# Ledger of designs, part 21: VHH binders against DNA-directed RNA polymerase subunit Rpo3 (rpo3)

Target 1, 262 residues: DNA-directed RNA polymerase subunit Rpo3 (rpo3), of Pyrobaculum islandicum (a1rse3)
Amino acid sequence: MPKATIVEKTPLFLKAVIEGAYPSLVNSIRRVIISELPVMAIDYVVIVSNTSVMYDEMLAHRLGLVPLTTPLQALPPIEDCETGLVDPSECTVRLMLQINAESDKIVYSGDLVSERPDVVPVYKDIPIVKLVKGQSIILEAYAKLGRAKEHAKWQAALASYYYYPRIKVLDEKCKEECKDICKELTNPFECTFNKAWTCRDICGDRLIVEWDRYKYVFWVESFGNYDVETALREAFRILKKKFSDFITTLTQKAGSLVETKV
Below, E stands for the ipSAE of ESMFold2; O stands for the ipSAE of OpenDDE; V2 stands for 0.75 times the mean of E and O plus 0.25 times the DockQ between their complexes.

## First folded at step 10 (VHH)

Design u4 (from t5 with N35H; framework vhh_7z1x_3; at its last look DockQ between E and O 0.72; V2 from the best seeds 0.00; counts 0 for: pae E 2.4 > 2)
Fold by OpenDDE, look of step 10:
Structure u4 (fold): chain B 262 residues (1-262), chain A 127 residues (1-127)
Amino acid sequence: as target 1 above (262 residues)
Amino acid sequence: QVQLVETGGGLVQPGGSLRLSCTASGFTFSSYAMHWVRQAPGKGLEWLSGISGSGGSTDYADSVKGRFTISRDNAKNTLYLQMNSLQPDDTAVYFCARRTTYEYSGSKIKIYYFDYWGQGTQVTVSS
């Protein structure tokens, strides 16, 4: 059974050693985290007035990239939103931006006012646009749940893994020669397998680099929409659902396959 | 030519009611969402309410929710705003506006504009 040992953990970051897992499993987890985690992102903007120097398209683009806190436990599952099982209003959040510049100022992400206190900019200090005296921006932004596979604005996290490196240094001089690539050549958490492997080009037979097919260093970094634990729980939920759906498909009655005999 | 003409504005006492109308011409009225926006003296534009082309969906600003009702008669090419419980701070020029959409492919964000506006109708709430 796969086992994970946590090496490092913060609310936004997790590094672990995974043992007893196939690459396919670890890669599946990675892919889901990167591309399928649901997050809130601005999807459309109603512009009432924009007298800034920034084009509406650029303004909207920047707004779309502002990460929003996403309370998954207080929101319907994204699948329910997509299928129309729930009212669309439950899947969208309106954020207002109303700025009349009485003096030169920078509009920040924190100036967005959300109708839901639990869906707000993760960071309040992201600059959106500079306004001079007399300029104004009045718009309504609507956020919805989405996935990174649709657009990068709905990306929630990064994830990666590498084979746990087994390093044997046969000549200590190799450590010095390879210091620009790996300062700590024998530390699997600082010197990744790929870096260690690159060091072989320098050290040759003086360095042995091996790996275990079932042992990995895995890490996840959240952008702040939710913590890494939430991200991981959701990732596993998604995977379970995929498997369940797949099983359902497989247990259906056999359809007629028309074999075209060439 | 696209034209929007607002009517129904006037002087009303606090607590009173008004019904604004906006008559549209020069385009297929039912194909466009219509909105009401107001501008108070010395203030910027304020969005109030919107209604879909079919009239099946409506939306309101918090400032007018529960007091104002947007509706439309597509057969008459007319947009309405029923305003109840009017207060002095509702004093403004009220505009009807046609909404249009543009999708920016780079950000996958839909941008909604108001491409045509009426001349506006004055609403004054005073004792």
Scores: ipSAE 0.486, ipTM 0.761, lowest interface PAE 0.5, mean pLDDT 92
Fold by ESMFold2, look of step 10:
Structure u4 (fold): chain B 262 residues (1-262), chain A 127 residues (1-127)
Amino acid sequence: as target 1 above (262 residues)
Amino acid sequence: QVQLVETGGGLVQPGGSLRLSCTASGFTFSSYAMHWVRQAPGKGLEWLSGISGSGGSTDYADSVKGRFTISRDNAKNTLYLQMNSLQPDDTAVYFCARRTTYEYSGSKIKIYYFDYWGQGTQVTVSS
């Protein structure tokens, strides 16, 4: 039975000890977090006016990289959008950028006005372009749910893990000799697996570094589209669906093979 | 030659209504999404509304939602904007604009433009 113990948790960061899971399962959830979590990001723009010094293509690219808050509970599942089961307007959010510079100014991500108050720039202070008096930018930006596997603009979070190290210090002088690498040799959250092995290279037989076969330190950091709890909940939903779909496919194939042998 | 000609502007009292028309020629009208954009005196352009080539999908800026209705008659090559409950801040030149069917997608962000515009029709809302 896999077991998870929380070590550190903030709205955007989580570190936990995971026990009793094969590396394949831990790596599967890490991959889902990195590449498959859905977030809203600008997918296309309709330009009415751009008399700024920035080319349209670069302006659109920078807008695409602005992270947007993503209320997963209020939006249709990305799968329903992709299959056409819901009205396309339910899967698209329009943001307006309407700036006529009356003096020199910097256009920020916060100048985007969203038709949905729950889908807005995560950070209001990302500079987009500088305008000189008389210049304007007027455009419609259209955001949709997407996944990082299609493009990095849809990246929701980072995640990684390392084996939980077990350290035995046989000579206390080793603590001083390795102080620049590990401040606390026996603290598995500061002296990570790789750091512990680096200290082993310095101390030789005076430091024993071992690890549990099925015990890990796992961490995840959200980019702010939603909190880390929401990210993890969605990641497990996606992974669970992958297993369910695989089982359904296998049972359908097995049923077909039995039927054809009759 | 692609041509877009707006008509139907004029002077109206606050609370009044106007219906703008945009007659299109020189292209297959039903193949293009069409839009209305306005420019108030001394101000920049403001997007108002858009309609798909078939007329099946419409969209509106918050400033006009519920008061303005976009429609099209593809048999007459004509785009319409019904404007109700007009107020003084609706005073502007109103333009008909055609959206491109081509896109730039070098960074997987598609870019659309309004490639042809009418000359505009003046709407003035005043007592």
Scores: ipSAE 0.383, ipTM 0.709, lowest interface PAE 2.4, mean pLDDT 88
ESMFold2 (binder alone), look of step 10: mean pLDDT 86; pTM 0.854

Design u5 (from t5 with G50Y; framework vhh_7z1x_3; at its last look DockQ between E and O 0.53; V2 from the best seeds 0.50)
Fold by OpenDDE, look of step 10:
Structure u5 (fold): chain B 262 residues (1-262), chain A 127 residues (1-127)
Amino acid sequence: as target 1 above (262 residues)
Amino acid sequence: QVQLVETGGGLVQPGGSLRLSCTASGFTFSSYAMNWVRQAPGKGLEWLSYISGSGGSTDYADSVKGRFTISRDNAKNTLYLQMNSLQPDDTAVYFCARRTTYEYSGSKIKIYYFDYWGQGTQVTVSS
């Protein structure tokens, strides 16, 4: 059974050693995390007035990239939103931006006012546009749940893994020679397998680099929409659902495969 | 040529009611969502209400929710705004505006903006 040992953990970051897992499983987890996690992002903008120097398209683009807190437990499942099982209004959040510049100022992400207090910019200090005296922006931005596979604005996290490196240094001089690539050549958490492998080119037979087929260093980083634990729980929910759906498909009666007699 | 003409504005006492009309011409009225926007003296533009082309969907700003009602008669190419419980703060020029949509493929964001405006009608709420 796959086992994970936590090496490092913060609300937004997790590093673990995974043992007893196939690469396919670890890779599947990675893929779901980077491409399928649901997150709120601005999807359309109603511009009432924009007298800034920034084009509407650019303004909208920048707004789309502002990460929003996403309370997954307080929102419908994204699947329900997509299938229309729930009212679309439950899957959408309106954010207002109303700025009249009385003096030169920078409009920040924090100036967006959300109708839902639990869906707000993760960071309040992201610059959106500079306004000079007399300029104004009045718009409504609407956020919805989406996935990174559709567009990068709905990416919630990064994840990666590498084989747990097994390093044997046969000549201590190799550590010095390889210091620019790996300062800590024998530390599997600082010197990744790929780096260690590169060091092999420098050290030759003086360095043995091996790996464990079923042992990995795995890490995940959240962008702040939700914490890393929430991200992981959701990732596993998605995977479970995929498997369940797949099983359902497999248990369906064989449709008449029209044997095209070739 | 696309034209929007607002009517129905005037002077009303606090607590009173007005019904604004916007007559559209030069385009297929039912194919476009319409909006009411107002501008008070010395203030910026304020969006008030939205109605879809079919009239099946409506939305309101918090400032007018429960007091204003947007409707449309597509057969008459006319947009309406029923304004009840008017307050001095509702004093403004009211505009009818046609909504248009632009999809920016690079950001996957739909941008809605108002491409045609009426000349506006003055609403004054004063005791």
Scores: ipSAE 0.550, ipTM 0.784, lowest interface PAE 0.5, mean pLDDT 92
Fold by ESMFold2, look of step 10:
Structure u5 (fold): chain B 262 residues (1-262), chain A 127 residues (1-127)
Amino acid sequence: as target 1 above (262 residues)
Amino acid sequence: QVQLVETGGGLVQPGGSLRLSCTASGFTFSSYAMNWVRQAPGKGLEWLSYISGSGGSTDYADSVKGRFTISRDNAKNTLYLQMNSLQPDDTAVYFCARRTTYEYSGSKIKIYYFDYWGQGTQVTVSS
């Protein structure tokens, strides 16, 4: 029976020990978290005026990297946007940047004004560009849901796992010899699987590195578009849909073969 | 020759209303999103509103939301701005502007511009 024990949890970070799951499942959810979670990000801009020292292309690029809060429950599912089931305007959020510098100032991500209060910069203090007196930036920015597999600006989170190491120290001198790699040689949350093997290279037969095939340390760090709980729920929804779609395809092909033979 | 001509400006008392028109020629009007932008004396440009080519999608700056209404009549090639509850700080030259339909591909973010502007119409709100 799969079991999860939480080691550390904040709104934006989770670390857990997972037991009793195949590595293929754990790796599948890791891949979904890294590349397939939907977030809002600026996809295009309409420039009215830019008299700053930053070229339009660089300005647009920096705006595209500003993380935006993403209320998944209040937005259409990304699949409905991609298939055209929903009007394109329902899948787009307009943000406005209108700055006329009356004195020298820095334009920050927080200067973006969104048409939706629930889709705004996650951090309001990201510097975009410095303006001197008399310069202006006036543009419309249009955000849409996307996934990191298309472009890194849509990355929602980092995730990884490693096999839970079990360390047996046969010579206590190994602890000092490996201190620069693992400060606590027997702590599986600090001395990760790969670090433990690096220490094994130093200590040879004096250090035994063992591991359970179905026991892992798994962690997730959200970029702030939504909390880790939302990210995990969405990741499982996506994976579940992948299996459901596969089952549907198999039953349709099996039904087609039976129908054709009649 | 693409041409945009604004009309309907003038003098109005505080609390009054005006309706601006922008007549378009030289292009397929219904294929282009349109915008209103204004410039007060000694100030920079201020974007006011947007309308899609079909007229099905609109948006407004916070400063004018609830007071101004953008619309278009594609059969007449005309863009409108209905301005209500006008105040002295609405005094400006008002421009209609056409959004480009092409993507500039020099960055990973698509970039559009306003490629044609009208010459503007003056709106003055004073007693």
Scores: ipSAE 0.442, ipTM 0.733, lowest interface PAE 1.6, mean pLDDT 88
ESMFold2 (binder alone), look of step 10: mean pLDDT 84; pTM 0.830

Design u6 (from t2 with Q1E T7S T23A N35Y L48V A61P Q87R D89E F95Y W117R Q122L; framework vhh_ozoralizumab_d1; at its last look DockQ between E and O 0.31; V2 from the best seeds 0.42)
Fold by ESMFold2, look of step 10:
Structure u6 (fold): chain B 262 residues (1-262), chain A 127 residues (1-127)
Amino acid sequence: as target 1 above (262 residues)
Amino acid sequence: EVQLVESGGGLVQPGGSLRLSCAASGFTFSSYAMYWVRQAPGKGLEWVSRISGSGGSTDYPDSVKGRFTISRDNAKNTLYLQMNSLRPEDTAVYYCARTTTREYSGSKIKIYYFDYRGQGTLVTVSS
């Protein structure tokens, strides 16, 4: 059974030592986190007025990159939105931007007004565009759930892992010779697997780098759409669904054969 | 041919009321969210209300919330704006609109605009 030892945990970051898992499983979780976690992001805009110096396509692009909080527990699963099992209005959130500049001002991400209090800009202080007196921006922005594999604006988190290195220093001069790469050669959380091998290239046989093929340092960093615990729970849900769908497909034909015998 | 024809504007005293109408034709009215937008003298366009295709969802900016009510009659293909407690700052030409069916984008963010706006109807609030 895989086991995990937490090394560092904040709402947006987790680092853990994972033991007893095949590399294929660890890499599967990493790939799901990077490319398949759903988040809300602006997908289209309806422009009423834009008299700013920023052309509409650039304005829309900047709005699309504003990260939005994503209450996964209050939204339908993205799969249900994609298949039409739920009303499309439950999967789309409208945000309004209406600024008429009475004086020079900067429009910020926090100026977006959402119809859902739980789907709002993660950061209120992202500058969008500068307006001078008399200029205006009036638009509606429509956000939907999406995945990073379709477009980077839907990226929810970064994740990576490396094999847990075991380092033996046979000549203390290696510490000085490798100081620019690894400040502490025997610290597996600072001197990562690849850094350790780079130091091995420098020190030769005076440095031994070993590893356990089923032991890893794994980390996840959320972009703030939701906390890292939510990201991990969703990643496992997605992976379980992939296995379940695969097994159902295979056993649907096999199950028909079994039923004829019972 | 898509048509939107506004009516019901006029001169009114502060605190008065007006009801604007928009007759729609040439498209499936109930499939589109509809909007009222206004342009005051010397000012840019301002969004003043939105109603969903079914009529079940409405929205207003703070400047008119509680004073204006958008509604629609999908059987008559008609959009309405009831304006109460009118103020001099509400003086403007009012337009009804739907979004364009053509998207405009050179990026991954789709861009839509207002489409087939009528001539508007002038509302003047003064003593």
Scores: ipSAE 0.395, ipTM 0.684, lowest interface PAE 1.9, mean pLDDT 87
Fold by OpenDDE, look of step 10:
Order: structure tokens, then sequence, then C-alpha cells
Structure u6 (fold): chain B 262 residues (1-262), chain A 127 residues (1-127)
């Protein structure tokens, strides 16, 4: 049975050693985290007025990249949104931006006013546009649940893994020679397997680099839409659903084949 | 020439209903998403309903959701707004507005603009 040992954890970051897992599983988890986690992101904008120097398309682009808090527990599953099981309005949040500059100012992400208090900019200090006196921006932005596989604005987290490195230094001089690549050559959490491999080019036979097929260092970083724990729970939910759907499909096909043979 | 002509406004008691119509001409009606927008005395312009060109998608702000229904008849080039359970705060001049949209592939964001608007019809909700 796969085992995970947490090495480091904050609300937005997790590093763990995974043992007893196939590469396919670890990679599947990684892929789901980076491409399939649902998050809220601005999807369309209604421009009422923009007298700033910034083009509408640039303004919209910047708005789309503002990360929004996404309370997954208080939202319908993204699958229900996608299939139309729930009203689309339940999967959409309106944010208003109404700024009339009485003086020179910078409009920030925090100036977006959400109709839903639990869906707001993660960071309030992201600069959007500079306005001079007399300029104004009035727009309505609509955020929707989406996935990174559609566009990067719906990416919620980063994830990666590498084989747990087994390092044997046969000559201590190798540590010094390789210090620019790996300051801590024998630390598997600081010197990744790939870096260790690179050090092999420098040290030659003085450095032995091995790995375990079923042992990995895995890390996840959340962008702040939700914490890393929420991200992981959702990732596992998605994977479970995928497997369930796959089994269902296989069972149905098998049934059809049996009927044809009778 | 693009023309939008609103009708159906009037005086109604709180809790009452009205149906607004907008006759469109001078463009391919079905190719454009349409909005109903309103302007209350002393307030700015706000949208109250949106419908896609095909009529397959509609949207409402929370202020009117469940009370207002937007629809369209593309064969007649007409936009409708059914307003139920009217409130005093719904008092405004109502406009039908044509929107144009551009989708930018780089940002995957659709931008909507109001390019034409009618002269409006006054809706007054008062006891």
Amino acid sequence: as target 1 above (262 residues)
Amino acid sequence: EVQLVESGGGLVQPGGSLRLSCAASGFTFSSYAMYWVRQAPGKGLEWVSRISGSGGSTDYPDSVKGRFTISRDNAKNTLYLQMNSLRPEDTAVYYCARTTTREYSGSKIKIYYFDYRGQGTLVTVSS
C-alpha cells in the first residue's frame, strides 16, 4: 500500500515522500493537480466604460489572471456545472469594478467587488491599471468554474515529483566540485534526482546515483485559491470519479458483447 | 440603419407585472446578443437581463433573478422582457441594447460591448 510521509507542510505548500506507489499513480495525481482542479476565474467581461490608456483586451487579460478564492465545499461540483445538472448561475460569480479617478491612482485587484464574499481576489494588491484624474473604469466581470486544461487562468496549483535519490559519494572532493549544482548533494530534498544526475557528469565514478522505482519526493504548491489540503482532496475526488466512470464504461461494453454472442 | 424601439412601459402597482418589447431593425438580429438595461433616476446604467443570439443562454443579476425573464423571437426581430413581482426600486427607464462580443484567444475571455441602444420605455412602480 502506498505510504506518504510529510516532510514539509504549510497552507499553500506540501512536500512528502511517497513509498510503495507506481509511477503511473504519482504522475496521475500530478496531472490532475496541474490541469483538472476546478477554480473560479473571470471568463467574460462587460465593458460599460474604459477611458484608461489600457486596451480592453489587455485589461480583460489581466483580470482573468487574478486568482480568486474558490470555496469548493460551497459550490456545486464542476461536473454538475459542465453537464448542466445545476443552474449555470450557481457556477458563476459577478465581480464589479467601478472606479472614477479623482486623482492619479492605481487600480488593484482588491478594487473588484464580488457579489459572493467567499469568492474574492486572493491577493488584493495586484495592480491592474493606472488611472489619471478624470479617467474611469466601469465593468462587470463574471467568473466561472473551470480547469487549467482549458486555460491557464484556471490553474490552481503546481505539482511535481522526482525519484528519491540514493547518493553515494566516494570522494568528498566531488561535493565541492558539484556545489554550484547541488550545495547539499546528499540531501534528497535539496538536491533533486535530476540535479544529482547532472552532478554525475562532473564527478564521474566518484559519485553513485541510484533511485527506487517506488519511492518519490512529491510536492504541491497552491496558488492560494484554496489550501493545499483542499487541493489534494479534490484531486483524489476527481481521480476516484475517473476510475468509477471508466469501470462503468467497461462493464457496459462487456454486457453488450455477451448479448451479441447469445 | 440600426434601430431599436422599446415599448410596453407604464405605471404598475407593486407586485404587478409588465411585459416589455423591443423591435429591432437594420441588422441581423439573431447574430447579436441582446441586453435589457435600465437607468433609475439619479442612478447609473445597469443591466437587468442578457440573452444570446440564438436565445439558448440567458443571464440575470441577483437583483432581478427569478422575477424577470428575457426572451426573443428572431423571426420577428423582437426582444421581450417579462417583469413579474415588480418593486418600487424597479422604477426606471428600460432600454434594449445590442451587444457585440469579441473573444480573445490569448486570455480566453469574452468582452461584451454595448454598441446600440433604443430610446427607452419608462416603467414606474408605485402604489
Scores: ipSAE 0.518, ipTM 0.776, lowest interface PAE 0.5, mean pLDDT 91
ESMFold2 (binder alone), look of step 10: mean pLDDT 80; pTM 0.811

## First folded at step 12 (VHH)

Design v1 (from t2 with S107T; framework vhh_7z1x_3; at its last look DockQ between E and O 0.68; V2 from the best seeds 0.54)
Fold by OpenDDE, look of step 12:
Structure v1 (fold): chain B 262 residues (1-262), chain A 127 residues (1-127)
Amino acid sequence: as target 1 above (262 residues)
Amino acid sequence: QVQLVETGGGLVQPGGSLRLSCTASGFTFSSYAMNWVRQAPGKGLEWLSRISGSGGSTDYADSVKGRFTISRDNAKNTLYLQMNSLQPDDTAVYFCARTTTREYSGTKIKIYYFDYWGQGTQVTVSS
């Protein structure tokens, strides 16, 4: 059974050592994290008024890239949204932006007012547009639950992995020669397998770099929509569902083949 | 030519009611969502209410929710705004506006905006 040991954890970052897993599994987890995690992102904008110097398209573009907190536990499963099992309104949130500049000012992401207190800009200090006195922006932004596979604005996290490096330094001078690539050549968490492998070009036979085929360093970084723990839980949910669906499909096909031969 | 003409504005006492009308011409009225927007003196535009082309869906700003009712008669090409419990803060020029859509392919963001406006009708709430 695959084992994971946490090496580092913060609300937005997790690093772990995975043992006893096939590359296909680890890569599948990575792919789900980067492409299939559901997040709220602004999908369409109703512009009532924009007298700024910024084009409507650029304004909308910037809004779409503002990360929003996404309370997955309080939202329908993304699958229900996609299939129309639930009312689309359950998967959508309206944010209002109403600014009349009495003086020169910068409009920030924090100026967006959400109808849901649990779906708000992760960061309040993202600049959106500069306004001069007399200018105004009045718009409605609608966030929709979506996935990164559709568009990058729905990306929730980054994830990557590398083979756990097994490093043998046969000459201590090699550490000094390789310090610009790997300050800590023998630390698998600071010197990645790829970096260590590059150091081999410098050190030659003085450095042995090996790896374990079933041991990995895996890391996840959240953009702030939700914490890494939530991200991982959701990723596993999605992955399990995919496997289940796959098995169901196979079973159905197999059953149909048996009926035709009979 | 697309035309929108607002009527029904006037002077009303606080607590009073008014019904605004917007007559549309030059396009298939039922195919477009319609909006009411107002502009108070010295203030910016404020969106008030929206109604779908079929009339089956309505939305309101918090400032007018429970007091204003948007409706439409597609057979008459007319949009309505029933305004109840009017307050001095409701003093403004009221506009009807047609919604149109633009898709920005680069970000897959749909942009909705108002492409046609009426000339507006003045509503004054004063004791």
Scores: ipSAE 0.523, ipTM 0.775, lowest interface PAE 0.5, mean pLDDT 92
Fold by ESMFold2, look of step 12:
Structure v1 (fold): chain B 262 residues (1-262), chain A 127 residues (1-127)
Amino acid sequence: as target 1 above (262 residues)
Amino acid sequence: QVQLVETGGGLVQPGGSLRLSCTASGFTFSSYAMNWVRQAPGKGLEWLSRISGSGGSTDYADSVKGRFTISRDNAKNTLYLQMNSLQPDDTAVYFCARTTTREYSGTKIKIYYFDYWGQGTQVTVSS
């Protein structure tokens, strides 16, 4: 039976020990987290005026990388937006940037004014461009849900895992010889699997590195579009949908074979 | 070739109303989103509103929401702006402008522009 023990949890970070799961399951959820979680990001702009020193394409690119809060429960599922089950306007959020500089100033991500109070810059103090007196930026920015596999601007989180290392120190001098890599050789959360093997290269037979085949340290870091709990729930929903769709496809093809034979 | 002509500006009392028109020629009007933008004396441009080609979707700047209404008549190739509850700080030259349908970008962030503007019509709100 798979078991997870939480070792660290904040709104944006989770680290856990996972036991009794095949690597394929652990890697499947990791891949969904890094590439398939939906977040809002600016997808296109309509430029009315840009007299700043930053050319339009760079300005648009920089705006596209501003992380936006993403209220998954208040937005249609991204699948419904992709299939046309909902009106496209329900899947798009407009943000306005309208600055006429009356004195030298820095334009920040927080200067974007969103039509939806629940879809706003995660961080308000990201510098976009400096304006001098008399310069202006006037544009509409349109955000939509997307996934990191389509473009990095839609990345919601990072995740990774390593095998849980078991360390046996046969010569205490090895602790000093490897202190620049692992301060605590027997701490699996500081001396990760790869670091332990690096220390093994230094210490030779004086250090034994072992691991359990089905025991891992797994971690997730959210970029702030939503908290890590929301990210994990969405990742499992996506993974479960993938298996459900696969079963439906197999049943449909098996039914087609039966119809053909009869 | 493409031409946009604003009319309907003038002098109005505070609290009054005015309706601007923008007559379009030289292109398929219903294929383009249209906008109103103003420029007060000595100030920069201020975007006010947009309407989709079909007229089914509209949007407004916070400064004019509830007071201004954008509309269009595609049979007459005409864009309108109904302005109510006018105040002295609404004094400006008002322009209509067309949003491009062709994206411009070397990246995944699509960029659109206002490619044609009218000559503007003066609105003055004064007692």
Scores: ipSAE 0.460, ipTM 0.763, lowest interface PAE 1.7, mean pLDDT 89
ESMFold2 (binder alone), look of step 12: mean pLDDT 83; pTM 0.823

